VHH binders against Serine carboxypeptidase-like 19 (SCPL19). Designs and how they scored, part 25

Target 1, 268 residues: Serine carboxypeptidase-like 19 (SCPL19), of Arabidopsis thaliana (Mouse-ear cress) (q8vzu3)
Amino acid sequence: SLLVKSLPGFEGPLPFELETGYVSIGESGDVELFYYFVKSERNPENDPLMIWLTGGPGCSSICGLLFANGPLAFKGDEYNGTVPPLELTSFSWTKVANILYLEAPAGSGYSYAKTRRAFESSDTKQMHQIDQFLRSWFVKHPEFISNPFYVGGDSYSGKIVPGAVQQISLGNEKGLTPLINIQGYVLGNPVTDKNIETNYRVPFAHGMGLISDELFESLERSCGGKFFNVDPSNARCSNNLQAYDHCMSEIYSEHILLRNCKVDYVLA
Below, E stands for the ipSAE of ESMFold2; O stands for the ipSAE of OpenDDE; V2 stands for 0.75 times the mean of E and O plus 0.25 times the DockQ between their complexes.

## First folded at step 13 (VHH; framework vhh_8h63_2)

Design a6 (from x1 with K64E; at its last look DockQ between E and O 0.02; V2 from the best seeds 0.00; counts 0 for: loop humanness VH .140 < .165, pae O 11.7 > 2, placed apart)
Fold by ESMFold2, look of step 13:
Structure a6 (fold): chain B 268 residues (1-268), chain A 124 residues (1-124)
Amino acid sequence: as target 1 above (268 residues)
Amino acid sequence: ELQLVESGGGLVQAGGSLTVSCAASGRTFDDYAMGWSRQAPGKERELVAGITWEGSTYYADTVEGRFTISRDNAKNTLYLQMNSLKPEDTAMYYCAAHIKYGLGWRTAEEYDYWGQGTQVTVSG
């Protein structure tokens, strides 16, 4: 585990507690899952604890931190290079909840496998791995065992979220320890905040050089600058968004999103 | 434990070419993602080229178009072909490896094994 004091693109030290690290899972520790953990700003010892699962093409778990319910957002008007600058958001679930952002399966973000067989994934394997991750994580974070616990995710994670809750419940019934105080699951994001952050994904990818100028200009022209809730009869916009989704999916398998981000590390 | 031994360094005139090699022993070579880093005196170590276990290659901006990384899994050997060499390329060149499926070419901290290095000196 590492307590992170600063991030590239954010001025000065972080005003919230951010921990990163790996948890080894599997029979021989053949999968290493990376996570970000942000403590509640209100009352971390009593507030809910949630694991947030991001799904869909082209996103690592840092997308949950930046585009969904976390304490940071991109400044839309300060693009001076590959990565936009960061600022604090006015609305964050981490003001009232402890949130664990998991990079799963292996190949997402910094998460990896030590064998090629362990690298292969399926929805069922992911659900089991999330349960294994949590049991090990709680061993290292016993102060959070009694907190009300939820599994959350956006609509892209909808298949995985309820399945993970089921695996946790089955694990408790089979006597796996520590027992997880599972209360249920949460799907979705605040619509207004999600729409704003979703609409920045395409310009962000372009600013990072992840998509071509030609694709970006075509997206802007055909979609009118709106990349969410698009009219399905607008075939040009839909085709361009499909090309974007494919491009981002291939790039995230190479973990390019964090290439230019260095973090300062403080050992706890 | 994987052992990495570089060779092929030396003195080269600016504009010239040189190939450095890295011989690997002790574990199956083809499971590893491999890379080359360099470090000049007083400078930070720089990752210059990488190649995944599937053969996909990556280059730092400072060497792209001039350097070519390749691997020969039958010989357990990694190569770096360096063309159009400049005095700025003068450095100790290190071979590195990791076995972390899902991580391609990454920061130096993600590499588990390092060689002792081979000196490349480029004179003007």
Scores: ipSAE 0.174, ipTM 0.537, lowest interface PAE 3.7, mean pLDDT 75
Fold by OpenDDE, look of step 13:
Structure a6 (fold): chain B 268 residues (1-268), chain A 124 residues (1-124)
Amino acid sequence: as target 1 above (268 residues)
Amino acid sequence: ELQLVESGGGLVQAGGSLTVSCAASGRTFDDYAMGWSRQAPGKERELVAGITWEGSTYYADTVEGRFTISRDNAKNTLYLQMNSLKPEDTAMYYCAAHIKYGLGWRTAEEYDYWGQGTQVTVSG
């Protein structure tokens, strides 16, 4: 592990404690997971500890640190080709919590696998890897074992976080050490059941007046209420969905009231 | 919504080559991670190759060095060039996509969109 005292783009020493490091997981140690650990700026020994899982999946957890709930953010909105400047955030959760930003699965940020097989991942595998990571991490950070522990995440992590909590709890029940003081989890704009959510986009669009009654009725009749991953042989449904897509082509599907820009997160 | 249609399958002799294609429609697929999976009779569906929106690739050990996955965003088409084909490569080949971003290669069952498949048969 490394204690980071300064960062490119930030003027002067960091006013909070930042630790980075690798944890080796897997029986063969063929996966190395990288993390950023920011200690609470209030009371590290008593404040909650949260592992934060950035969605994607596969997005770097630095996104959590810089764009979600961390102590740093980029100044300005434009990149000018030089090291982007950083500033402190006023809303950082690290003001009252210890946050462990995990880059997972392998391939996310600085996390890597030593073999192609180890590089292969799944949601289920990630849940297990998170538990393995935490068990190993706590061994090296015993002072945080007793802290109330939470699992947090956003976006696609909605599919990971509850399962990770379950995996941790099961591990505790099985007698794995150290015992993790898991209290719960927190989710922001989460993906839960993607199929249900994706399917609901059509009736949502209709409800918001983005598509006509006629198109919606046609969609219901031709698609039978299933508007995702439809059978390509159902030409009528496919055509109606294409019409739907045309209607929505200028709409930002993630937030219909915002400007339609290219995004780097979950799309329809 | 993204629709996927595979083509190019057929009968080929062992040692031969074949290219299968996947045409995407309904939406451009340039924001999707794409993959080829295959399923042989009596076997589980397995991920054969994957490609991210940035062009990073993954191959199963069984096809590494023989297969090449590629994408043409302008044509909204995914390809799988298969060389040095073996009888054990006989399977239904499926094109798949997921809307997630990341470099982790997901199992075949976790993809969000699937084609109907194209049959590849390699005679020994």
Scores: ipSAE 0.006, ipTM 0.267, lowest interface PAE 11.7, mean pLDDT 89
ESMFold2 (binder alone), look of step 13: mean pLDDT 79; pTM 0.794

## First folded at step 15 (VHH; framework vhh_8h63_2)

Design b0 (from w3 with T62S; at its last look DockQ between E and O 0.05; V2 from the best seeds 0.00; counts 0 for: pae E 18.0 > 2, placed apart)
Fold by OpenDDE, look of step 15:
Structure b0 (fold): chain B 268 residues (1-268), chain A 124 residues (1-124)
Amino acid sequence: as target 1 above (268 residues)
Amino acid sequence: ELQLVESGGGLVQAGGSLTVSCAASGRTFDDYAMGWSRQAPGKERELVAGITWEGSTYYADSVKGRFTISRDNAKNTLYLQMNSLKPEDTAMYYCAAHIKYGLGWRTAEYYDYWGQGTQVTVSG
């Protein structure tokens, strides 16, 4: 592990404690998971500990650190080809919690595998790997074993976080050590029910005034309220969905109030 | 792993319509963001349309208002409805997939899986 005192783009020393490192997981140690650990700025000994899992899957959790709930953010929204400047955030969860930003699975950020086989991953495998990572990490950080522990994540992590919590809990029940003080989990804009979430995009657009009442009514009638996985043979519904797509073509789907860019990033 | 097979290409007159399809196999289709790219002779491959797992769509400026990308996860099939076709649309059309959502999905180089392509020819 390494204590990071300064970062490119940030002037002066970091005013919070940041640790980075690798944890080897797997029976053969063929997976190395990288993490960023930010200690609570209030009371590290008593404040909750949260592991944060960025979705994707396979996106670096540096996105959590810099774009979500961490103590740092970029000063500007535009990249000009140079090292972007960093600033402190006022809303950082690290003000009241210890946060472990994990880059998982292998291939995410600086995390890697030593064999082709080890690079292969699944959601289920990732849940197991997270549990393995945590137990190994806690062995090296015993002072945090007793802290209330939470699993957090966003986006695709909605598919991972609950399962990871379950895996941790099951591990505890099986007597795996150290016992993890798991309390719950937190999700931001998570992937959960595919059909409900996808289907709601149309009524959401209407509610936000992005499509007309007429188009919305036409969509409801022609598509029967189902706007996902529609039968292409339903020409009426397909045409109305095309009209919907036209209305949404200039809208940034990640956040309708933000700028629409040619390249999307994980967090908006 | 994931296999992609395009179909539906052919010869069509300018102003006509055509739908190309991409059948996915080997893995669950709904875990992937999908896209259509095309390559004309002597030109670089370009992404013409993309669709995320969540259903968000992207279109190249050249095809906006004319092309519609859609997916049927139950059938593991991706579609591209092409209307008002132009001779400039003549190209080999490729289906592509990647599993990382919300990051770089509007760029063709980000996709990990590709089909063999289906030829679309638009006569003037």
Scores: ipSAE 0.006, ipTM 0.216, lowest interface PAE 10.1, mean pLDDT 89
Fold by ESMFold2, look of step 15:
Structure b0 (fold): chain B 268 residues (1-268), chain A 124 residues (1-124)
Amino acid sequence: as target 1 above (268 residues)
Amino acid sequence: ELQLVESGGGLVQAGGSLTVSCAASGRTFDDYAMGWSRQAPGKERELVAGITWEGSTYYADSVKGRFTISRDNAKNTLYLQMNSLKPEDTAMYYCAAHIKYGLGWRTAEYYDYWGQGTQVTVSG
C-alpha cells in the first residue's frame, strides 16, 4: 500500500490521509483489486467505516472519490478540453467517516486479473469478492475491525450493494474472521462527467508511480493532454497509449510504487 | 459469456464497397472496446480497426481513410464499412472484444473474445 501525500492538479500536500493499494483475491491470487482509502477527519478510530462501490457506465471507484462523497472535486462540472484543477469539497462524507473506494470487478480502473478465467465475472462472484476483499483488508487494518461498517454506492450499483451486505452477513454467520460489524447500506448520487474522470487516469497513474516520468511526458507531448477520443491520425499519441496500455496490463509487481514502465518499450 | 457472430462477407469487385457486421450476445455490450482483425492465408492476424464504448476509433495505416468502424450499443452490433476495396483486403475478418484495463484496445493481444469470422474476397 501507499500513503499518498499529493495529487496532480491539487495545490500543495493533501490535508487528509489517502492510502492506495491492492488486495489479492482467490487461492492463487489471480485477481488484484485496487482501492483508495480516506480516513475520517473527525475520529477515525470510532467513526463509521464504509466501502463505496461505483457501478455507473464508464466510471470506476475514483468517481466516488472525485465526484460523489470524497474530499476532492474538479473545479467545474463539465469537460472543457483540459482537466481542471482539483479543490477540496465543502461537503465530504470523509469529514465524519472512513471510506474505502473499491475498484471491482477486475477490469475496472486499476484492478486486474492475471488470467482470462479469473477475469470472467458475475454479480454473485463480485459480491463474494467484495466480502473476500474486506476480510483481507481488515487483517491489514485491525484498528478498524470494531468500527460500524456500511456498504455504499451510487444508484448504478443498486443490486451489488445489498448483495454485498448479504454476503458479509452470511460470512459472519458461517464464522469467517475477522467478523465485520455490518450495519447496513447507503445509496448516493450518480456521477456527472465521465470524460474528466477518464482523462485524469493517466496523470493519476503517473502521480502514483505506476508509469515512468518518461512515458508520462511522452504521452503529454504527443496527446496534448487528451487520452480519449484521440485523433486517429496522431500516430505518436496512439503508440504512446499502446505502451501505456501494455504497462498497465503488467502491473503485478511487488514494487508497484517503483517506476516500471518506459517510453515505447512495447512498440520499439 | 460474450458471444460474437460476424456476417455480411462476400465477393466484391476491386474499388467496390462492403459492410460487415458483428452481433454480440451475453454480457453488456456497452462496456467493451470492439475491434476488427483480418487474416489472409499464410499471413499474421492484423488488427485493422478498433472502437471504444464512447466512440474513440483506431485504424491501421493499411485501411485508414477507406474503412469506417462504428457501433450501435442499442442493437449490440459492431460494423465495418469498407470502401475502395483492393485485392489485398481479401481475408477472413474477425470481430473481437476487449475488457481489460480500458486502454489496450489498440493492441490485438488484449482482445479476449473472438468470433468465427466472415470471408471477404476482392477480385480484380
Scores: ipSAE 0.000, ipTM 0.147, lowest interface PAE 18.0, mean pLDDT 74
ESMFold2 (binder alone), look of step 15: mean pLDDT 80; pTM 0.809

Design b1 (from b0 with G104P; at its last look DockQ between E and O 0.04; V2 from the best seeds 0.00; counts 0 for: pae O 10.5 > 2, placed apart)
Fold by OpenDDE, look of step 15:
Structure b1 (fold): chain B 268 residues (1-268), chain A 124 residues (1-124)
Amino acid sequence: as target 1 above (268 residues)
Amino acid sequence: ELQLVESGGGLVQAGGSLTVSCAASGRTFDDYAMGWSRQAPGKERELVAGITWEGSTYYADSVKGRFTISRDNAKNTLYLQMNSLKPEDTAMYYCAAHIKYGLPWRTAEYYDYWGQGTQVTVSG
C-alpha cells in the first residue's frame, strides 16, 4: 500500500488521507485488485466504512472518487488536452465516512489478472472476489474491522452490490474471518429490473413534460402499459412509440436537464 | 461469450428499403447497448445508429430520418430499418455490442463485440 500525499492537478498536499494499493485474490493469486482508500475526515475510528463499486462493469472506481461522492473533482466541465486541475468537493461523503473505492473486476482501472483464465469474470465471480478482497484487506487494516460496514455502488453495480452483500453475509455465517460488520448497502442510479426501468421511461417522460398528455394517453391505450419489447404487429403502439422517440430525440437520456452530447460519460 | 450474426443485406435500388438483423447468442441480449456500424470501401468504419438497453437511440446525421434502430430482447435480435436508401449507403454493415454502462456508446470505438457484417449495396 501507498500513502498518497499529492496528485497531479491538485495544488499542494492533499488535505485528506488517501491510501492506494493492491490486494491479491484467488487461490493462486492470479488477480490483483487495485483500490483507493480515503479515510474519514471526521472520525476514521468510528465512522462507517463503505466499499464503493463503480458500474460498467469495468469502469474504474476513480469515477466514484472524482465524479460521485469523493473529496475531489475536476475543475471545469471540459478537457482541454492538459492535466486537468482538481479541487476539493464540499459534498464529499468522506467528510463522515471512510470510503474504499475498489476497481473490480480485473481489467478495471489498474486492476489486472496474471493469466488469461483469471481475467475471465462474471457477476457471480465478482461478488465472490469482492468478499475475498475485503477479507484480505481487513487483515491488513484491522483497525477498521469493527467499523459499521456498507457496500455502495452505482449504475451496473445494481447487479453486483446486493449479491456482494449476500456473499459477505454468507461468508460471515460460514465462519470466514475476519467477521465483516456489514450493515447494509446503498445504490445510486442502479441497474436493477431492466424491464421495469425501461417501461418507466414513458411515464417519466410524461411526468417531466417531455411528451404531451395526448401522446401519453395514446401510448397507454395502444401499448397497454407495456412500452418495451412491443409486438411489431401492434402498429398503433409502434407508431406511438416512434412519436415518443421523436420527442426524446434531442433529450440527453443520461440527464434530461443537461446538454445533449454525442459522447456520453458518467455524470455526477 | 456473446456472438453476433448479421443478416438481411443485399442489393437494393436507390430510394428503396431494406431491413438488416443481428442475432445475438451466448449471453442475454438485454444487458448490452447495441449499435450498427458500416464501412464502405476506402472509408473508415462509422457508427450509424445505437440503442441502449433502455431503448435510447442515436443516429448519425447522414441517416437521421431514414434509418431506425430497434431491438427485441425476447428474441435477442437487433434491427436496422433502412428507408430511402442512397448509393452512399453502400457498405458492409456490422452489428456491435457494448456492455459498459455509463461509457460512451455513440462512437464505435467503445463497442466490445462485433459481427462479421452483412453487405448492403444500393444501386443508383
Scores: ipSAE 0.007, ipTM 0.239, lowest interface PAE 10.3, mean pLDDT 89
Fold by ESMFold2, look of step 16:
Structure b1 (fold): chain B 268 residues (1-268), chain A 124 residues (1-124)
Amino acid sequence: as target 1 above (268 residues)
Amino acid sequence: ELQLVESGGGLVQAGGSLTVSCAASGRTFDDYAMGWSRQAPGKERELVAGITWEGSTYYADSVKGRFTISRDNAKNTLYLQMNSLKPEDTAMYYCAAHIKYGLPWRTAEYYDYWGQGTQVTVSG
């Protein structure tokens, strides 16, 4: 819907094509799912197309864009008080693939629902909504319908990814159009993707003032500076991570972090 | 379409109390987060209080402890009880509704419906 030519925190025009927008889903269009779409830098017309799913609400899609396989990353831990600095990643899957980063379910990033009933989600509902999203998205992007298509995600989205493939296949079989050229799914290495993201996010949250000095120091001390693959018998680290997870889920539900990391839009 | 009409504003001496009300029409607001914002001449709009459909509340630091937001969903009415009023509280007070589930409700940015406001003037 919007072609983004620049982003706050990134100097100069983007050297890749970024589109953002909403797709209306569900009964009476009562769910609005936000997405980021990055075209392949190599050959978007023929390169694979993937929808990337990250587990849980909050910054799920922006985490894919910034921390997993997209073209941008936050520059160090330096925060400028308004917009975090951004830099290009050295290697990105979007150098050779087109990637949709979907914010789902409603409450993730800029995605929202217009009714309480539509806001409540389940895994099955989410899988169906991904299929609905794709059919509608392909109507507006027919140039991509023939590209080999994959559903991808990290291990936290593990059952959602295969379930979405199943929903797409069932939709094709039932005659839903446009037919999606589904080839399979790709699960990222959860230790690498999620572990790196988790270790980066804790000090980032502290630097942004989202968690207290006291909580961060307790995490650092009790967890030995590693916030992933923690020893299950380490009760102090586990309790501190539980407190961190609770605090961050509250903040992400209020979208405070995503407001600080918003993208800039070039209006038509 | 949701329509919001504020009432109950007026002139109050410093240290006094006042309750402003907001009546909704066109549809109910019982499933939405609601809020009160204020704007004094030459100042930016400030969300001073908010309340979710479940009853969770938010107050700006400038009014915390002095203002109380409440809602009566059966009457489709939102209230702001303002105590210990100061001349700095002088402003036009606006009722607002936040109808997009999943977007932030503790800032005025994502509120979708607004009333025309009721004037509160606090004199010494």
Scores: ipSAE 0.403, ipTM 0.731, lowest interface PAE 2.0, mean pLDDT 77
ESMFold2, look of step 15: ipSAE 0.320; ipTM 0.649
ESMFold2 (binder alone), look of step 15: mean pLDDT 81; pTM 0.821
ESMFold2 (binder alone), look of step 16: mean pLDDT 80; pTM 0.819
OpenDDE, look of step 16: ipSAE 0.006; ipTM 0.221

Design b2 (from b0 with A108P; at its last look DockQ between E and O 0.01; V2 from the best seeds 0.00; counts 0 for: pae O 9.7 > 2, placed apart)
Fold by OpenDDE, look of step 15:
Structure b2 (fold): chain B 268 residues (1-268), chain A 124 residues (1-124)
Amino acid sequence: as target 1 above (268 residues)
Amino acid sequence: ELQLVESGGGLVQAGGSLTVSCAASGRTFDDYAMGWSRQAPGKERELVAGITWEGSTYYADSVKGRFTISRDNAKNTLYLQMNSLKPEDTAMYYCAAHIKYGLGWRTPEYYDYWGQGTQVTVSG
């Protein structure tokens, strides 16, 4: 592990404690998971500990650190080819919690595998790897074992976080050590039920005034209230969905109030 | 791993319509963001349309209002409905996939899998 005192783009020393490192997981140690650990700025000994899992899968957890709930953010919105400047955030969760930003699975950020086989991952495997990571990490950070522990994440992590919590709980029940003080989990804009979420895009757009009442009613009638995985042979529904897509073509789907860009990144 | 096979290409008159399909096999389809790219002779490959695994879509300016990208996860199939076709739409059409949701899905460089392509020819 390494204590990071300064970062490119940040003026002066960091005013918070940042640790980075690798944890080897797997029986053969074929996977090395990288993490960023930010201690609570209030009371590290008593404040909750949260592991944060960025979605994708395969997105770097640095996105959580810099774009979600961490203590740092980029100044400005666009990259200009130079080292981007960093600033402190006022809303950082690290003001009241210790946060462990994990880059998982292997291939995410600086995390890697030593064999081709070890690079292969699945949701289920990732849940197990997260548990393994935590058990190993806590051995090296015993002062945090008793802290109330939470699993957090966003986006695709909606598929991972609940399962990871379950895996941790099951591990505890099986007597795995150290016992993890798991309290719950939090999710931001999570993937949960894809069908429900996808289907709600149309009524959401209507509710936000992005499509007309007439188009919405036409969509409901022609598509039978199902706006996902539509049979292309249903010409009326397909045409109405095309009209919907046309209305939404200039809207940033990740956030309808933000600028629409040609290249998007995980925001939440 | 994931295999992509395009079909449905052919010759169509200007103003006509055509639907191309991409059948995915080898892995579950619903974990991937998908896209259609095209390459005309002497031109660079360009992204035509993209769709995330949750259904968000993107269209190139040149095809907005004319093309519709959709997916059927149950059938592991990606579609591109092309209406009001123009001679300029003549190209080899490729489907592509990547698993990273929300990460550069509008940029061809981020796609991990590609099909062999299906030829679309629009006569003037």
Scores: ipSAE 0.007, ipTM 0.220, lowest interface PAE 9.7, mean pLDDT 88
Fold by ESMFold2, look of step 15:
Formats: sequence, C-alpha cells, structure tokens
Structure b2 (fold): chain B 268 residues (1-268), chain A 124 residues (1-124)
Amino acid sequence: as target 1 above (268 residues)
Amino acid sequence: ELQLVESGGGLVQAGGSLTVSCAASGRTFDDYAMGWSRQAPGKERELVAGITWEGSTYYADSVKGRFTISRDNAKNTLYLQMNSLKPEDTAMYYCAAHIKYGLGWRTPEYYDYWGQGTQVTVSG
C-alpha cells in the first residue's frame, strides 16, 4: 500500500489522508483488487467506514472518488489534453466518513486477474470477492475493525451491494475472521436508523450531495452536531432541521437533477 | 513458472529480413498475451509487438508494416518476422508474457515473464 501525500494538479499537500493499494484474493491470490482509501477528515477512529462500489460505464472506482462523494474534483469543466487541475469538493462524504473505493471485478481500473478462469465474473463471484477483500483489508488495517461498517454504491451496484452485505453477515455467522462490524448498506440513499446512532443521517445526506454545505454548516453550528431528540426550545436548530426535512421531502417526492438545498431554506 | 527462450537472432544487412522465435514452457502458453520488446544501448525497453491468445495484434509505430508477430499455440512458440530492417532496429529482442488479465497488454510494464533475449544487429 501507498500513502499519497500530493497529487499532480493539486497545489500543496493533500489535507486528507489517501492510501492506495492492492489486496490479493481468491485461490492462490489469483485476483488483485485495487483500492483507494480516504480517511475521514473529522474523526477517522470513530467515524463510520464504508466501502463504495461504483459501477456503470466509463469509469473505474475513481468515479466515486472524483465524481460522486470523494474529496476531489477536476477544477472547472475545461479540458486541454493534459492532466487537469484538482480542487477540493464542497460535497465530500469523506468529511465525516472513511471510504474505501474498490475497483472490482478484475478488469475494472487497475484490478486484474492472473488467470482467465479467475478473470471470469458473475454477480455471486463479485459478492464473494468483496467479502474476501474486506477481511484481508481489515487484517492490514486492524484500527478500523470496530468502526460501524457499511456497504454502499450507486444504482449500477444495486444487486451487488445487498448481496455483499449478505455474504459478510453469513461469513461472520460461520466464524470467518476478522469479524466485520456490518450495520447495513446504502444504495444511493442516506443512512437509515438500523442499530446505529441516527445522528449520522444529516452528515450522510450531506455526503451524498442531497443538501448544500451552507445548510449542513448551519445545522452543525445551531444543533451542535446532534440532529435527533433536539431541544424544541432551541429555535435555530429546530428551524434548520425543519428546512432540512423540507428539502429531503422535495428530493424524495420529485425528480430533482443536480439540485441541493440552498441556504435560503435555512431559517435565520 | 513460465520459461521463455528466444532464438534466431544475428547479423543482417539493412533492408534484409530475419525471424526470431520464442519457445515457451512451464505453463499453458494458450492463456496469455505475448509480446516482443527490444532494448538498444542506452534506451529503455520498447514493446515492439504484441499478440493475444486469440490472435489480436499490436505493433509499435516504428515497426508497423515491417514486422509481423504470430503464435503457434500447438507448439508453444511465438514468432517475430522482421522485414525491411534498419540500423535503428539493432537491439536485444526479448520475448515476454502478459499474465495480468484486465490490464493493458500494450503496456510493457505489465509484462511479467521475460526471456534472456536474442541479439539482432543490422548493418548498413
């Protein structure tokens, strides 16, 4: 594995920790899966850990990192035939979560297989490989074993994500080690209250790009980072949560393309 | 595990032709993309030609139209027919195997097994 401290196109050292590497899986290590790992910018030791499975045509797992929920984006929308500059995004989930961006199956991005048989893929094989990847990865990263763990992905990952959770859960029950602290999955949706602190609902909605930085920042300041069972006498927090709930109801009820809640939904 | 042995190198006059061969053993030859790379003094290795297990080919621009890569999977043998040779083609020629399915077989850094090489010298 490699700790990356700077990137071409980004001025200065990265203000977040980025690790890249391979994990060998399968019989005799015949599949090498490449990953990007971004530690939470807030509290990596206690914040959730998620593996993000980006499918879909035209991208490797770097699509999650650069175009979905990661900390970097290409600066502007210009292309001049050279490496474009990078800047920090306003909508990164890695502000409050540790995220693994996995390149799977073999043939995605830098991931590869050493035999034609190992290169062949199916949905069930991918689900098993994700479980194998995670157990091997946690052996190398024991400091994250206790973090609440989620499997996430976009709509192209819809069958794979729930299936991977099932494989992890069954593996734990059968005594596969290390045990993975699996809490559930996210499929393009915010974190739900499934045996975890519900206080991550707002940060995960922010990390998924459903609410703006301005609304999230106002919520954090006025509510002190506690977004459920709030004191109703805290009018600023209550009003900001009302704006949040209104925004979320619009998104769930209608097709909203490239839209997030603006600061004017937040009551002063 | 896979062993590659080149042969057929030598001295040829400019404009001439030469065939180099590579015998493979120790693994199933049929499973891999194969390639020829060359290294001239003071230069890095250059992937000159490649061929997949199903026969799709790649040629560097410097040799396209002059060199022909082929393989005989029944004999576990890779060939490079070199025509219209130039002094610039003088190099040690290496047979190589690409076992990393999913990575580009046109990228010399992804080739894992290499022979000892055979010298090709083109005099003017």
Scores: ipSAE 0.239, ipTM 0.608, lowest interface PAE 3.5, mean pLDDT 76
ESMFold2 (binder alone), look of step 15: mean pLDDT 80; pTM 0.810

